# VHH binders against Iron-regulated protein A (irpA), part 29

Target 1, 312 residues: Iron-regulated protein A (irpA), of Synechococcus elongatus (p12608)
Amino acid sequence: LITNQTIQGFVDQVVVPSYVSVAAGATQLEQALQTYQQAPTAANLEAARQAWRVARDRWEQTECFAFGPADSEGFDGAMDTWPIDRQGLKTAAAQPVEQREDSRKGFHAIEELLFAATEPTLSDRQHLVILATDLTKQAQGLVTRWQQASDQPAYRSVLLSAGSTDSAYPTLNAAGTEIVQGLVDSLSEVASEKIGGPLETQEPDRFESFVSRNTLSDLRNNWTGAWNVYRGQRSDGVAAGSLQQRLQQQHPVIAQQLDQQFATARQALWAIPEPIETNLASPRGKVAVLTAQTAIAAVSDTLERQVLPLVQ
Below, E stands for the ipSAE of ESMFold2; O stands for the ipSAE of OpenDDE; V2 stands for 0.75 times the mean of E and O plus 0.25 times the DockQ between their complexes.

## First folded at step 13 (VHH; framework vhh_8cml_1)

Design u2 (from t1 with T107Y; at its last look DockQ between E and O 0.92; V2 from the best seeds 0.00; counts 0 for: grease 24.5 > 24.2)
Fold by OpenDDE, look of step 14:
Structure u2 (fold): chain B 312 residues (1-312), chain A 124 residues (1-124)
Amino acid sequence: as target 1 above (312 residues)
Amino acid sequence: EVQLVESGGGLVQPGGSLRLSCAASGFTFSYYAMGWFRQAPGQEREFVALISRYGGSTDYSDSAKGRFTISRDNAKNTVYLQMNSLKPEDTGVYFCAAKRGYKYYPYPASYDYWGQGTQVTVSS
């Protein structure tokens, strides 16, 4: 099922471009926050908020491949730890960001300050710039780890060497397992934790992007990220050698089912009233959220039960 | 069969140290975030330390910060908790827990598998 072309497409058409996009988004956010820090106008605040949303959306498309450097080298923690330490964040302004715990920096730390009910103070604006600068550093670091060799080989090379006995992935299927497991786990997490947690507790503040009211966008981008991996590219269509194409060729029944389930999940996610944070308690919102949860879980389940065994 | 087996607990004096171990089996350890939780008598189970699936990220409760260190060895399917400068208030049953996925959470309900726990008693 998994070929060299599958892995190459995954890495070169999805993973690396996605992380490059994240770094670009982070850079833009940093610039916007610098502008806001220099000129704290309503327009500049809004621009910074939009920049955060853009950067966040791009990041959320990467969660299905958080294996490798993102996790092992701490980039994910530094960028996207949740929940944040709100109390600690308030007193952390003077602490070098490099020394801070993950719960006091990253996307959600920026979110807490940038989307506060009251406008950011001078100190907050300064803090935001520090946080954004670090975020950019982390994002760029992640890109570098994938693209460039240092003390260790570029992770791109690690995956592309799959099938070598000396590789971290001694077989193509080992790499395939990593990819499919990432899909399974990320979508399961969306269903059970990101949606399921708030739904079960009926606590909207359990949504990860509650402060910015950006949770629904996060979830939709989680879907998009998974869909991109499945298709082997970020643009419309199906990449040659992709998981989707290979399944269509070798296991058309499974492919058809999975395609339909992805579509159903997309439809359900996009049917949730905006914002999800304020609609969780409404009858309409509850039904929509549950529908989406179920649909996403179904995708994960099919991947786990029917696709994963094909690559293990 | 999924198993998490804690060890290393015991009686220690205030200021002492313990190192807990949790040996996992029956599931793909390297795809699970791991955590240590504790429960004192009459209290709710609370998280102590969390570690991501590949060990790059950790989180600690306020009480544990600066004193406890969580680590893992995926080759050995084991997660550890080094506890230094122990206090009487650290007394309780310590549980190892596993959560499937990329992220860890401080919520016990988020975790899929639990150990039986190991008793830690800090007393003079």
Scores: ipSAE 0.875, ipTM 0.933, lowest interface PAE 0.5, mean pLDDT 96
Fold by ESMFold2, look of step 13:
Order: sequence, then C-alpha cells, then structure tokens
Structure u2 (fold): chain B 312 residues (1-312), chain A 124 residues (1-124)
Amino acid sequence: as target 1 above (312 residues)
Amino acid sequence: EVQLVESGGGLVQPGGSLRLSCAASGFTFSYYAMGWFRQAPGQEREFVALISRYGGSTDYSDSAKGRFTISRDNAKNTVYLQMNSLKPEDTGVYFCAAKRGYKYYPYPASYDYWGQGTQVTVSS
C-alpha cells in the first residue's frame, strides 16, 4: 500500500510545510508579545492572545506526526508539556529558559501568563517574551532537524531512505506503519483523553487548553492534521500517492468508510458550541461532545483495525 | 502477552538510593511513553516520573524533582528510575506503566499496561 511517493508526499506536502507554518506562527507570537511588553495596551494584549491562538492552531495540526526529533530531541516536551507547574512558573522568571523543566515553558506556560488574569502584570509581560523567544527557537529547531543535515541526517532523508540499508525504516511498510500509527494514536487520544478525560472526571480544567478556552480549536486542528496526512496534502483535494488515494485504488470499501467517518467526525466537532470547557453542564452540550467523541473514535478504530494491518 | 516486570525494590535507610528497572515485553516498546507511579498503604496511586517514547522529554512530581531520574533504553526494552536521597515518605509499591502514543499524563487512567509493582521501604 505504501510507496515512495506516499512517503515523499507525506514529508514534503504535509510534515515540513506544517512545521514551517508553526515556526512562522511562533515568530509572530514572539513579535506580538514584544510589542505588548513595550506598549501594554488592551489592543496589544488582544493581538498577542490572537497570535497565541494562531500559533497553537498550527502546532495542533502536527500532533499525528510527533515522532522522530520532535520527541527524541525534546521539542515536543519543550513546546507542549501539560499540565504545567503553575507555582514554579511564577517564580521561574530569573531562571534561564534552557535550564527550566518542560513544565515551566512552552505553549501552556505562555497560555497561563497571557490568559489566566484579565491583564498580565509587568513581571508577566517580561516573562512572556522570554517564553516566546524560546518557543520560536524550538519551533525553528524542529524545522531545521527535518530539513537540514548536521551531525545527524535530516529527518526528511531518514524517511525517504525507507527500505534501504541502515535506514531507521527497513521497509516502505515500516514508514507506512509509523504514519498510520500516528493517525490512530492521535485520534484515539482525542477521543479517550482530550475529550474522554474531562467527561469522565467532570472537571473542566482537565481540558488541555482550559485557561484560554481554546480546547475545541485544538481538537478541530487535531482532526485537520489527521485529515491532511490521510489525503497527503494540506490544501483541498487528494494528493497522488497519498494514503487516501492508495486505499481508493486497492481497498475502495475501506476508503469509502474512512472518507465518510472523517466527514462525520468533522461535522460533529464543528457542531460543538464554544467553549467546550463549559458546555458539559447542559444536556445539549454533553450530547454534542459525546457525539464528537464517538465519531473521532470510529475513525481511529477503522485505521487501527483495517488500515494498519495493510502496512504490515 | 504484554508484560511489565519491575525489579530493584527493597529496604533502605533514609538518605539511601535505589535503582528500579522495568523490563517490557509483548509490544513495540518505542511506541510507548513510560511512567513510574507509586502507592502507599491507604493512599491513592500517584505519579512519580514520566518519560516520552524516545526519552527526549521527562516530567516529575514535586516530591521526586531533584532526587529521582527516569530514563529508558529502547534497545533493552527497559525503563529505569534512579531514586536518590530517599525519605520515609517515599515508601510504597512502585508501578511501571506504559501508554501508547506521543503524550504522557500524570493520570493512572491514561495508561494501557501496568506492572505488578515492586516494594520500596525507607525506614531506619
């Protein structure tokens, strides 16, 4: 099922452009926070909050391919650790960011200082710039690790060498397994942890982006990221050689089922009223959230039970 | 069959050290984030330390920070917990846990597989 074109499209049309987009968003967030720190007006605060949401949107579309350097070199931890250490964060401003534990930096540390109070303090504004500068460095570093060789090969090259001697992916299907497993795990985690955890505990702050009320956007972007991987591109349509196209050619009943399940999950996620963090209290909100949970789980289940075996 | 087997527990005096190991089998180890949790008698199971699939990120409970180090060796399918400066409050059964996917959480309910635990007792 998996070809060289499948892998190249995944890397060059989805992964690399997504990480470049994240780095651009992080840079814009850093600039907005620098402006806010220098001129702390209500307009600049709102601009910084919107820049955070934009950078967050872009980051959440990368969830289903957080393998390789994102993990092994600590980028995901530095950028996206949650829960954060709220008590330690307030006292960490003098601590060099590179010496800080992951629970005191990244998207959720910025979220806490930027959104938790009506207005960040002077100390918070100074701290926010430090955190955003590090976030930008991490995001740019991740792009570099995918695109450029150093004492290690570019991760693009690692994936494109699938099936050759000394590759981390000894067969094309090994690379395919990584891609499909990422889809399965990301969507399963949306259903079971990101939605399921708050539903089970009935604790709204169990939603990952509770502080900014951004969790629903996170979930919609997780879906979008998975959809982009499945289709092999970030724009409308379906890419030649993509997982979707290969399934349409070789297993059209599975492809039809997946296409429908993705569409049903999208409809359910976009039907949830904002913000998801407060909508569990009403029967209507709870039904919408449960419907989305079930629809997302169905996509993951089909990928795991019917697609994953096709890649080994 | 998936198995997680802890070892290295025992009786130690306050201020001492122990190194726990957890040998994993029956699944692709590098697809799992790993954690150590502990349970004292009459208490809820609590998170101690977490490590990402390839070890690039770790997290620690407040009580473990600065004293404990989690690590993993994917070639040996093993996760470790180095525990230094042990205190009587560290006494309990230590469980190894595995969660499939990219994220790890401090919540026991998030984990797919559990070891049977190894007893750690810190007393004079």
Scores: ipSAE 0.694, ipTM 0.865, lowest interface PAE 1.5, mean pLDDT 92
ESMFold2 (binder alone), look of step 13: mean pLDDT 86; pTM 0.873
OpenDDE, look of step 13: ipSAE 0.763; ipTM 0.891
ESMFold2, look of step 14: ipSAE 0.690; ipTM 0.867
ESMFold2 (binder alone), look of step 14: mean pLDDT 86; pTM 0.876

Design u3 (from t1 with S57H; at its last look DockQ between E and O 0.95; V2 from the best seeds 0.00; counts 0 for: pae E 2.8 > 2)
Fold by OpenDDE, look of step 13:
Structure u3 (fold): chain B 312 residues (1-312), chain A 124 residues (1-124)
Amino acid sequence: as target 1 above (312 residues)
Amino acid sequence: EVQLVESGGGLVQPGGSLRLSCAASGFTFSYYAMGWFRQAPGQEREFVALISRYGGHTDYSDSAKGRFTISRDNAKNTVYLQMNSLKPEDTGVYFCAAKRGYKYYPTPASYDYWGQGTQVTVSS
């Protein structure tokens, strides 16, 4: 099922471009926050908030492949730890960001300050710039680890060497397993934790991006990220050698099922009333959220039960 | 069969140290974040520490911070908890837990697999 072309498409058309996009978003956010620090106008605040949302959306498209450097070298933790330490964040403003616990930096730390009910203070504005600068550093570092060799080979090369002796991925299927497992686990997490947790307890503040009211966007971008991986590219269409194409060729029944399930999940996610945080308790909202949860879980289940065995 | 087996618990004096181990089998260890939880008599199970798949991220409860260190060896399918400066309030059954995926959760309900636990008693 998995070929070199599959892995190459995954890496060069999805993973690396996605992280590059994240780094670009982080840079823009940093610039916006610098502008806001220099001139704390309502317009500049809104611009910074929009920049955060853009950067966040791009990041959420990467959650299905947060393996490799993202985990092993701590980039994911530094950028996207949740929940944050709200109390610690406020008291640690003077602490070098590089020395901070992951719960005191990253997207959600910025979110906490930037989307507060009250306008950020001077100290908050300064803190935001520090946080954004670090976020950019982390994002760029992650891109670098994928693209460039240093003391370690570029992770791109690690995946592309799948099937070689002494590779971290001794077979093409090993790499395939990494990819499919990432899809399974990320979508399962979306269904069971990101949606399931708040839905079960009816506590909107358990949504990860509750402060910014950006949770629904996060979820939609989680779907988008998974869809991109499945198709082997970020643009419209199906990439040659992609997981989707290979399944269409070798297992058309499974491919048809997955395509329909992805579509159903998309429809359900986009049918949720905005914002999800304020609609969770409404009759319409509850049904919509449950529908989306079920649909996403179905995708994950099919991947786990029918696709994962094909690469193991 | 999925198994998590804790070891290293015991009786220790206040200020002492223990190192807990959790040996995992029956699943692909490197695809799971690992966590330690504890339960004191008459209390709910509470979060102690977590570690990501390849150790790039760790987190601790407020009580554990500065005293406990979580680590893992994926080659040995084992997660560890080094506990220093132990206090009587650290007494309880310590559980190892596994969670699929990349995200880190401090809530017990988020974890997929659990060990049977090992008793830690801190007493003079």
Scores: ipSAE 0.628, ipTM 0.846, lowest interface PAE 0.9, mean pLDDT 95
Fold by ESMFold2, look of step 13:
Structure u3 (fold): chain B 312 residues (1-312), chain A 124 residues (1-124)
Amino acid sequence: as target 1 above (312 residues)
Amino acid sequence: EVQLVESGGGLVQPGGSLRLSCAASGFTFSYYAMGWFRQAPGQEREFVALISRYGGHTDYSDSAKGRFTISRDNAKNTVYLQMNSLKPEDTGVYFCAAKRGYKYYPTPASYDYWGQGTQVTVSS
């Protein structure tokens, strides 16, 4: 099912452009926070908050391929650890950011200082710039690790060497398993933890981006990232050699089921009223959230039960 | 069949050290974040430490920070907990746990597989 074209498209049309997009968003967030620090107007605060949401959108589309250097070299931890240590974050000013625990930096640390109060303090504004500079460094580091060799080969090269007995992916199916497993794990996490956790406890502040009321956007971007991986590109259409195209050719019943399940999950996620964090209080909001949970779990289940065996 | 088997527990004096190991089998170990949890009598299972799939991220409970170190060896399918400066309140059954996916949570309900536990007793 998985070909060299499949792997190349995944890396070159989805993964690398997505990480480049994240780095651009992080840079814009850093610039907006520098501007806000220098001129702390309401307009500049709103611009910084919007820049955070844009960078967050881009980051959340990368969740289903957070394997390799994103984990092993600490980028995901440094950028996206949640929950944060709120008290430790407030006392961390003396600690260089490169020495901090992951719970005191990254998107959610920035979110706390930028959104939790109606207006950040002077010390918060100084701290926000430090955090955003580190976020930009981490995002750029991820791009570098995928594109450029150093002590270790570029991760692009690791995946493109699939089928070599010396590769981390000694067969094409090994690379295919990583790609499909990423889809399964990301979508399962959305259904069972990101939606399921707060729903089971009925505690809205257990939604990951409760502080900024951005969780629904996160979930929609998780879906979009998975959709892009499945179809092999970030633009409209179906990429040649993509998982979707290969399934359409070789297992058209499974492909039709998956296409329908992705569409149903999208419809359900986009039907949830904003913000998801407060809609647990209404009966209509609760049914919308449950419908989305079920629909995205169905995508993950089909990928795991019917697609994953095809690459093993 | 998935198995997580803890070892290294025992009786130790306050201020002492123990090193727990958890040997994993029956799954692809590198797809799982790992955690250590503990349970004292009459209490819920509580978070101690977690480590991401490849070790790039670790996190600790407030009581464990500075005293405990989680690590993993993916070639040996093993996760470790080095416990130093042990206190009587560290007494309990320590469980190894595995969670598939990209998020790593300090919440027991998030973990897919659990070991049988190993007793740690810190006697004063």
Scores: ipSAE 0.445, ipTM 0.758, lowest interface PAE 2.8, mean pLDDT 91
ESMFold2 (binder alone), look of step 13: mean pLDDT 86; pTM 0.876

Design u4 (from t1 with L50R; at its last look DockQ between E and O 0.93; V2 from the best seeds 0.00; counts 0 for: pae E 2.5 > 2)
Fold by OpenDDE, look of step 13:
Structure u4 (fold): chain B 312 residues (1-312), chain A 124 residues (1-124)
Amino acid sequence: as target 1 above (312 residues)
Amino acid sequence: EVQLVESGGGLVQPGGSLRLSCAASGFTFSYYAMGWFRQAPGQEREFVARISRYGGSTDYSDSAKGRFTISRDNAKNTVYLQMNSLKPEDTGVYFCAAKRGYKYYPTPASYDYWGQGTQVTVSS
């Protein structure tokens, strides 16, 4: 099922471009926050908030492949730890960001300050710049680890060398397993935790991006990220050698099922009334959220039960 | 069958150290974030520490910070909790837990699998 072309498409058309996009978004956010720091106008605040949303959306498209450097070298933790230590965040403003625990920095730390009910103070504005600078550093570092060799090979090359005995992925299927497992786990987390947790307890503040009211966007971008991996590219269409194409060729029934399930999940996610945080308790909102949860879970289940065994 | 088996607990004096281990089997260990929880008599189970699937990120409760260190060895399917400068209030049953995916959570409900626990008693 998995070929070199599959892995190459995954890496060069999805993973690396996605992280590059994240780094660009982080840079823009940093610039916006610097502008806001220098001129704390309502317009500049809104611009910074929009920049955060853009950067966040791009990041959420990467969650299905947070393996490798993202995890092992701490980039994911530094950028996207949740929940944030709100009390610690405020008291540790003077602490070098590099020395901070993951729960006191990253996207959600910025979110906490930037989307607060009250306008950020001078101290907050300064803190935001520090946080954004670090976020950019982390994002760029992650891109570098994928693209460039240092004391260790670029992670791109690690995956592309799959099938070699000396590779971290001794077989093409090993790499395939990494990819499919990432899809399974990410979508399962979306269904069971990101959606399931708040839905079960009816506590909107359990949504990960509750402060910014950006949770629904996060979820939609989680779907988008998974869809990109499945198709082997970020643009419209199906990449040659992609997981989707290979399944269409070798297992057309499974491919058709997955395609339909992805579509159903998309329809359900985009049918949720905005914002999800304020609609969770409404009759319409509850049904829509449950529908989306069920649809996403179905995708994950099919991947786990029918696709994962094909690469193991 | 999924199993998490804790070990390393025991009786120790205040200021002493213990190293807990949790051996995992029956699932792909490297695809799970791991956590340690504890439960004192008459209290609810509380978060102690968590570690990402490949160990790049860790988090600790306020009580554990500076004293406890969570680590893992994926080759051995084992997660560890080094506990230093132990206090009487650290007494309780310590549980390891596993959560599928890259992310980890500080709430018990977020975890998929649990061990049976190991008793830690800090007393003079």
Scores: ipSAE 0.469, ipTM 0.789, lowest interface PAE 1.5, mean pLDDT 94
Fold by ESMFold2, look of step 13:
Structure u4 (fold): chain B 312 residues (1-312), chain A 124 residues (1-124)
Amino acid sequence: as target 1 above (312 residues)
Amino acid sequence: EVQLVESGGGLVQPGGSLRLSCAASGFTFSYYAMGWFRQAPGQEREFVARISRYGGSTDYSDSAKGRFTISRDNAKNTVYLQMNSLKPEDTGVYFCAAKRGYKYYPTPASYDYWGQGTQVTVSS
């Protein structure tokens, strides 16, 4: 099922452009926070908050391929650890960010200082710039690790070498397994933890981006990231050699089921009114959230039970 | 059959050290984040430490921070907890746990597989 074209499209049309987009968003967030620090107007605060949402949107589209250097070299932890150490964050302003635990930096640390109060304090504004500079460094570092060789090969090259007997991916199916497992794990986590946890406990602050009320956007971006990987590109259409195209050719019943399940999950997610955190207060809101949970779980289940065996 | 088997527990004096190991089998270890939890008699199971699939990210409870180190060796399918400067409050049964996916959480309910536990006793 998996070809060299499948892997190259995944890397060159989805992964690398996504990480480049994240780095651009992090850079714009850093610049917006620098401007806000120097001129702390309401307009500059709103611009910084919107820049955070843009960077967050782009990052959340990368969740289903957080393997490789994103994990092993600590980028994901540094950028996206949740829950944060709220008390430790408050006292960490003088601590060099490169020496901090992951729970005192990254997107959610920035979220806390930028959104939790009506207006950040002077100390918060200074701290936000430090955090955003580190976020930008991490995002740029992740791009570098995928695109540029150093004392180890660019991760693009690692994936494109799939099928070599002494590589991280000694067969094309080994690379395919990583790709499909990423889809399964991201969507399963959305259904079971990101939605399921708060829904079971009925505690809105259990939603990952409760502080900024950004959780529904996160979930929609997780879906979008998975959809892009499945289609092999970030634009409309179906990429040649993509997982979707290969399944349409070789297993059309599974492909038809997956295509419909992705569409149903999208419809359910986009039908939830913003913010998801307030929808737990009513039975109708709870039903909308449950419907989305079920639809996303169905995508993950089909991928795990029917697609994953085809690449193993 | 999935198995998580802890070892390395025992009796130690306050200020001493222990290294716990958890050997995993029956699943692809590198697809799982790992955690250590502990339970004293009559208490709920509490988070101690967690580590991402390839070890790039770690986190610790307040009581473990600075004293304990979680690590993993994916070639040996093993996760470790190095415990230094042990206190009587650290006494309990230590469980390793595995969670599939890229993210990890400090709550026991989010973990898919659990070991049987190993006893750690710090006698005052």
Scores: ipSAE 0.506, ipTM 0.781, lowest interface PAE 2.5, mean pLDDT 91
ESMFold2 (binder alone), look of step 13: mean pLDDT 85; pTM 0.873

Design u5 (from t1 with T28I; at its last look DockQ between E and O 0.82; V2 from the best seeds 0.00; counts 0 for: pae E 3.6 > 2)
Fold by ESMFold2, look of step 13:
Structure u5 (fold): chain B 312 residues (1-312), chain A 124 residues (1-124)
Amino acid sequence: as target 1 above (312 residues)
Amino acid sequence: EVQLVESGGGLVQPGGSLRLSCAASGFIFSYYAMGWFRQAPGQEREFVALISRYGGSTDYSDSAKGRFTISRDNAKNTVYLQMNSLKPEDTGVYFCAAKRGYKYYPTPASYDYWGQGTQVTVSS
């Protein structure tokens, strides 16, 4: 099922452009926070908050390929650890950000200082710039690790060498398994943890981006990222050699089921009223959230039960 | 069949050190985050430490932080817990556990596989 074209499309049409987009968003957030720190107007606060949401949107589309250097070199931890250590964040200003625990930096540390109060304090504004500079450094570093060799090969090269005896992916199926497992893991985490956790505890502040009321956008972007991987590109259409195209050609019943399940999950997820965090307060809102949870789980289940065996 | 087998427990004096190992088989080790939990008699299982699939992110309970270090060797399918400066309060059965995914919670219900445990006793 998985070909060299599949892997190259995944890397060159989805992963690398997504990380470049994240780095651009992080840069814009950093610039907006610098402007806000220098001129702390209500308009500049709202621009910084919007820049955070844009960068967050882009980042959340990368969740289903958070393997390799995103994990092993700590980029995902540095950028996206949640929950944060709120007390430690207050006291962390004396330490260089690169020496801090992951729970005191990244998107959710910025979220806390930027959104939790009506307006950040002077010290918060100074701290926000420090955090955003580090976020930009991490996002750019992740791009570099995928595109540039250093003491290790570029991760693009690691994946494109799949099937070589010297590769970390000694068969095409090994690379395919990582791609499909990433889809399974991301979507199952959305259903069982990101939605399921708050539902089980009935505590809406256990939604990941409760502080900014951004959790529904996160979940929609998780779906979008998985959809892009499945289709093999970020633009409309279906990429040649993509998982979707290969399934349409070789296993059309599975492909039709999966296409419909993705569409059903999208419809359910986009039908949830904003913000998701208040939907636990009413039976109608809870039904919308449960419907989306079930639909997303169905996509993950089909990928795990029917697609994953085809690449193992 | 999936197996997680802990070893390295034992009796140690306060202030001493132990290194626990957990050997994994029956699944692709690099697809799982690994955690350590502990349980004293009559208590709930308590989160101790967690390490991400490739080892780039770790998390610790407040009681473990600064004293314990989790690590993994994906080539050997093994997770380790280095425990330093041990205290009598650290006494208990230590379990390793495995969870798929990228977001990791310290709740036992989120974990797919569990070991049988190894006893750690810190005398006083």
Scores: ipSAE 0.372, ipTM 0.705, lowest interface PAE 3.6, mean pLDDT 90
Fold by OpenDDE, look of step 13:
Structure u5 (fold): chain B 312 residues (1-312), chain A 124 residues (1-124)
Amino acid sequence: as target 1 above (312 residues)
Amino acid sequence: EVQLVESGGGLVQPGGSLRLSCAASGFIFSYYAMGWFRQAPGQEREFVALISRYGGSTDYSDSAKGRFTISRDNAKNTVYLQMNSLKPEDTGVYFCAAKRGYKYYPTPASYDYWGQGTQVTVSS
């Protein structure tokens, strides 16, 4: 099922470009926050908030492949730890960000300050710049680890060497397993935790991006990220050698099922009333959220039960 | 069969140290975030330390910070908790837990598998 072309497409058309886009988004956010710090106008505040949303959306498209450096070298933790330590964040403003715990920095730390009910103070504006600078550093670091060799080989090379002697991935299927497992885990997380937690307790503040009211965007971008991996590219269409194409060729029944399930999940996610945080308690909102949860879970289940065994 | 087996607990004096181990089997260990939780008598189970699947990220409860260190060895399917400067309030049953995926949470309900626990008693 998995070929070198599959892995190459995954890495060069999805993973690396996605992380590059995250780094670019982080940079823009940093610039916007610097502008806001220098001139704290309503317009500059809104611009910074929009920049955060853009950067966040791009990041959420990467969660299905948070293996490798993202985890092992702590980039994911540094950028996207949730929940944050709200109390600690307030007291840690003077602490070098590099020395901070993950719960006191990253996207959600910025979110907490930037989307507060009251406008950020001078101190908050300064803190925001520090946080954004670090976020950019982390994002760029992650890009570097995928693209460039240092004390360790570029992770791109690690995956592309699958099946080679002494490779971290001794077979193409080993790499395939990593990819499919990432899809299974990320979508399961969306269904069971990101949606499931708040839905079960009916507590909107358990949504990960509750403060910014950006949760629905996060979820949609989680779907988008998974869809990109499945198709082997970020643009419209199906990449040659992609997981989707290979399944269409070798297991057309499974491919058809997955395609339909992805479509159903998309339809359900985009049918949720905006914002999800304020609609969770409404009859319409509850049904829509449950429908989306069920649809996303179905995708994950099919991947786990029918696709994962093909690469193990 | 999925198994998590804790070891290393016991009786120690205040200021002492313990090293807990949790041996995992029956699942792909490297695909799971791991955590240590504890439960004192009459209290709810609370998280102590969390570690990501490849060990790049960790989180600690306020009580554990600066005293406890969580680590893991994926080659040995084992997660560890080094506990230093132990206090009487650290007394309880310590549980190892596994959560599928790249994220960890401080919520016990989020975890898929649990060990039977090991007793830690800090007393003079």
Scores: ipSAE 0.779, ipTM 0.895, lowest interface PAE 0.6, mean pLDDT 96
ESMFold2 (binder alone), look of step 13: mean pLDDT 85; pTM 0.871

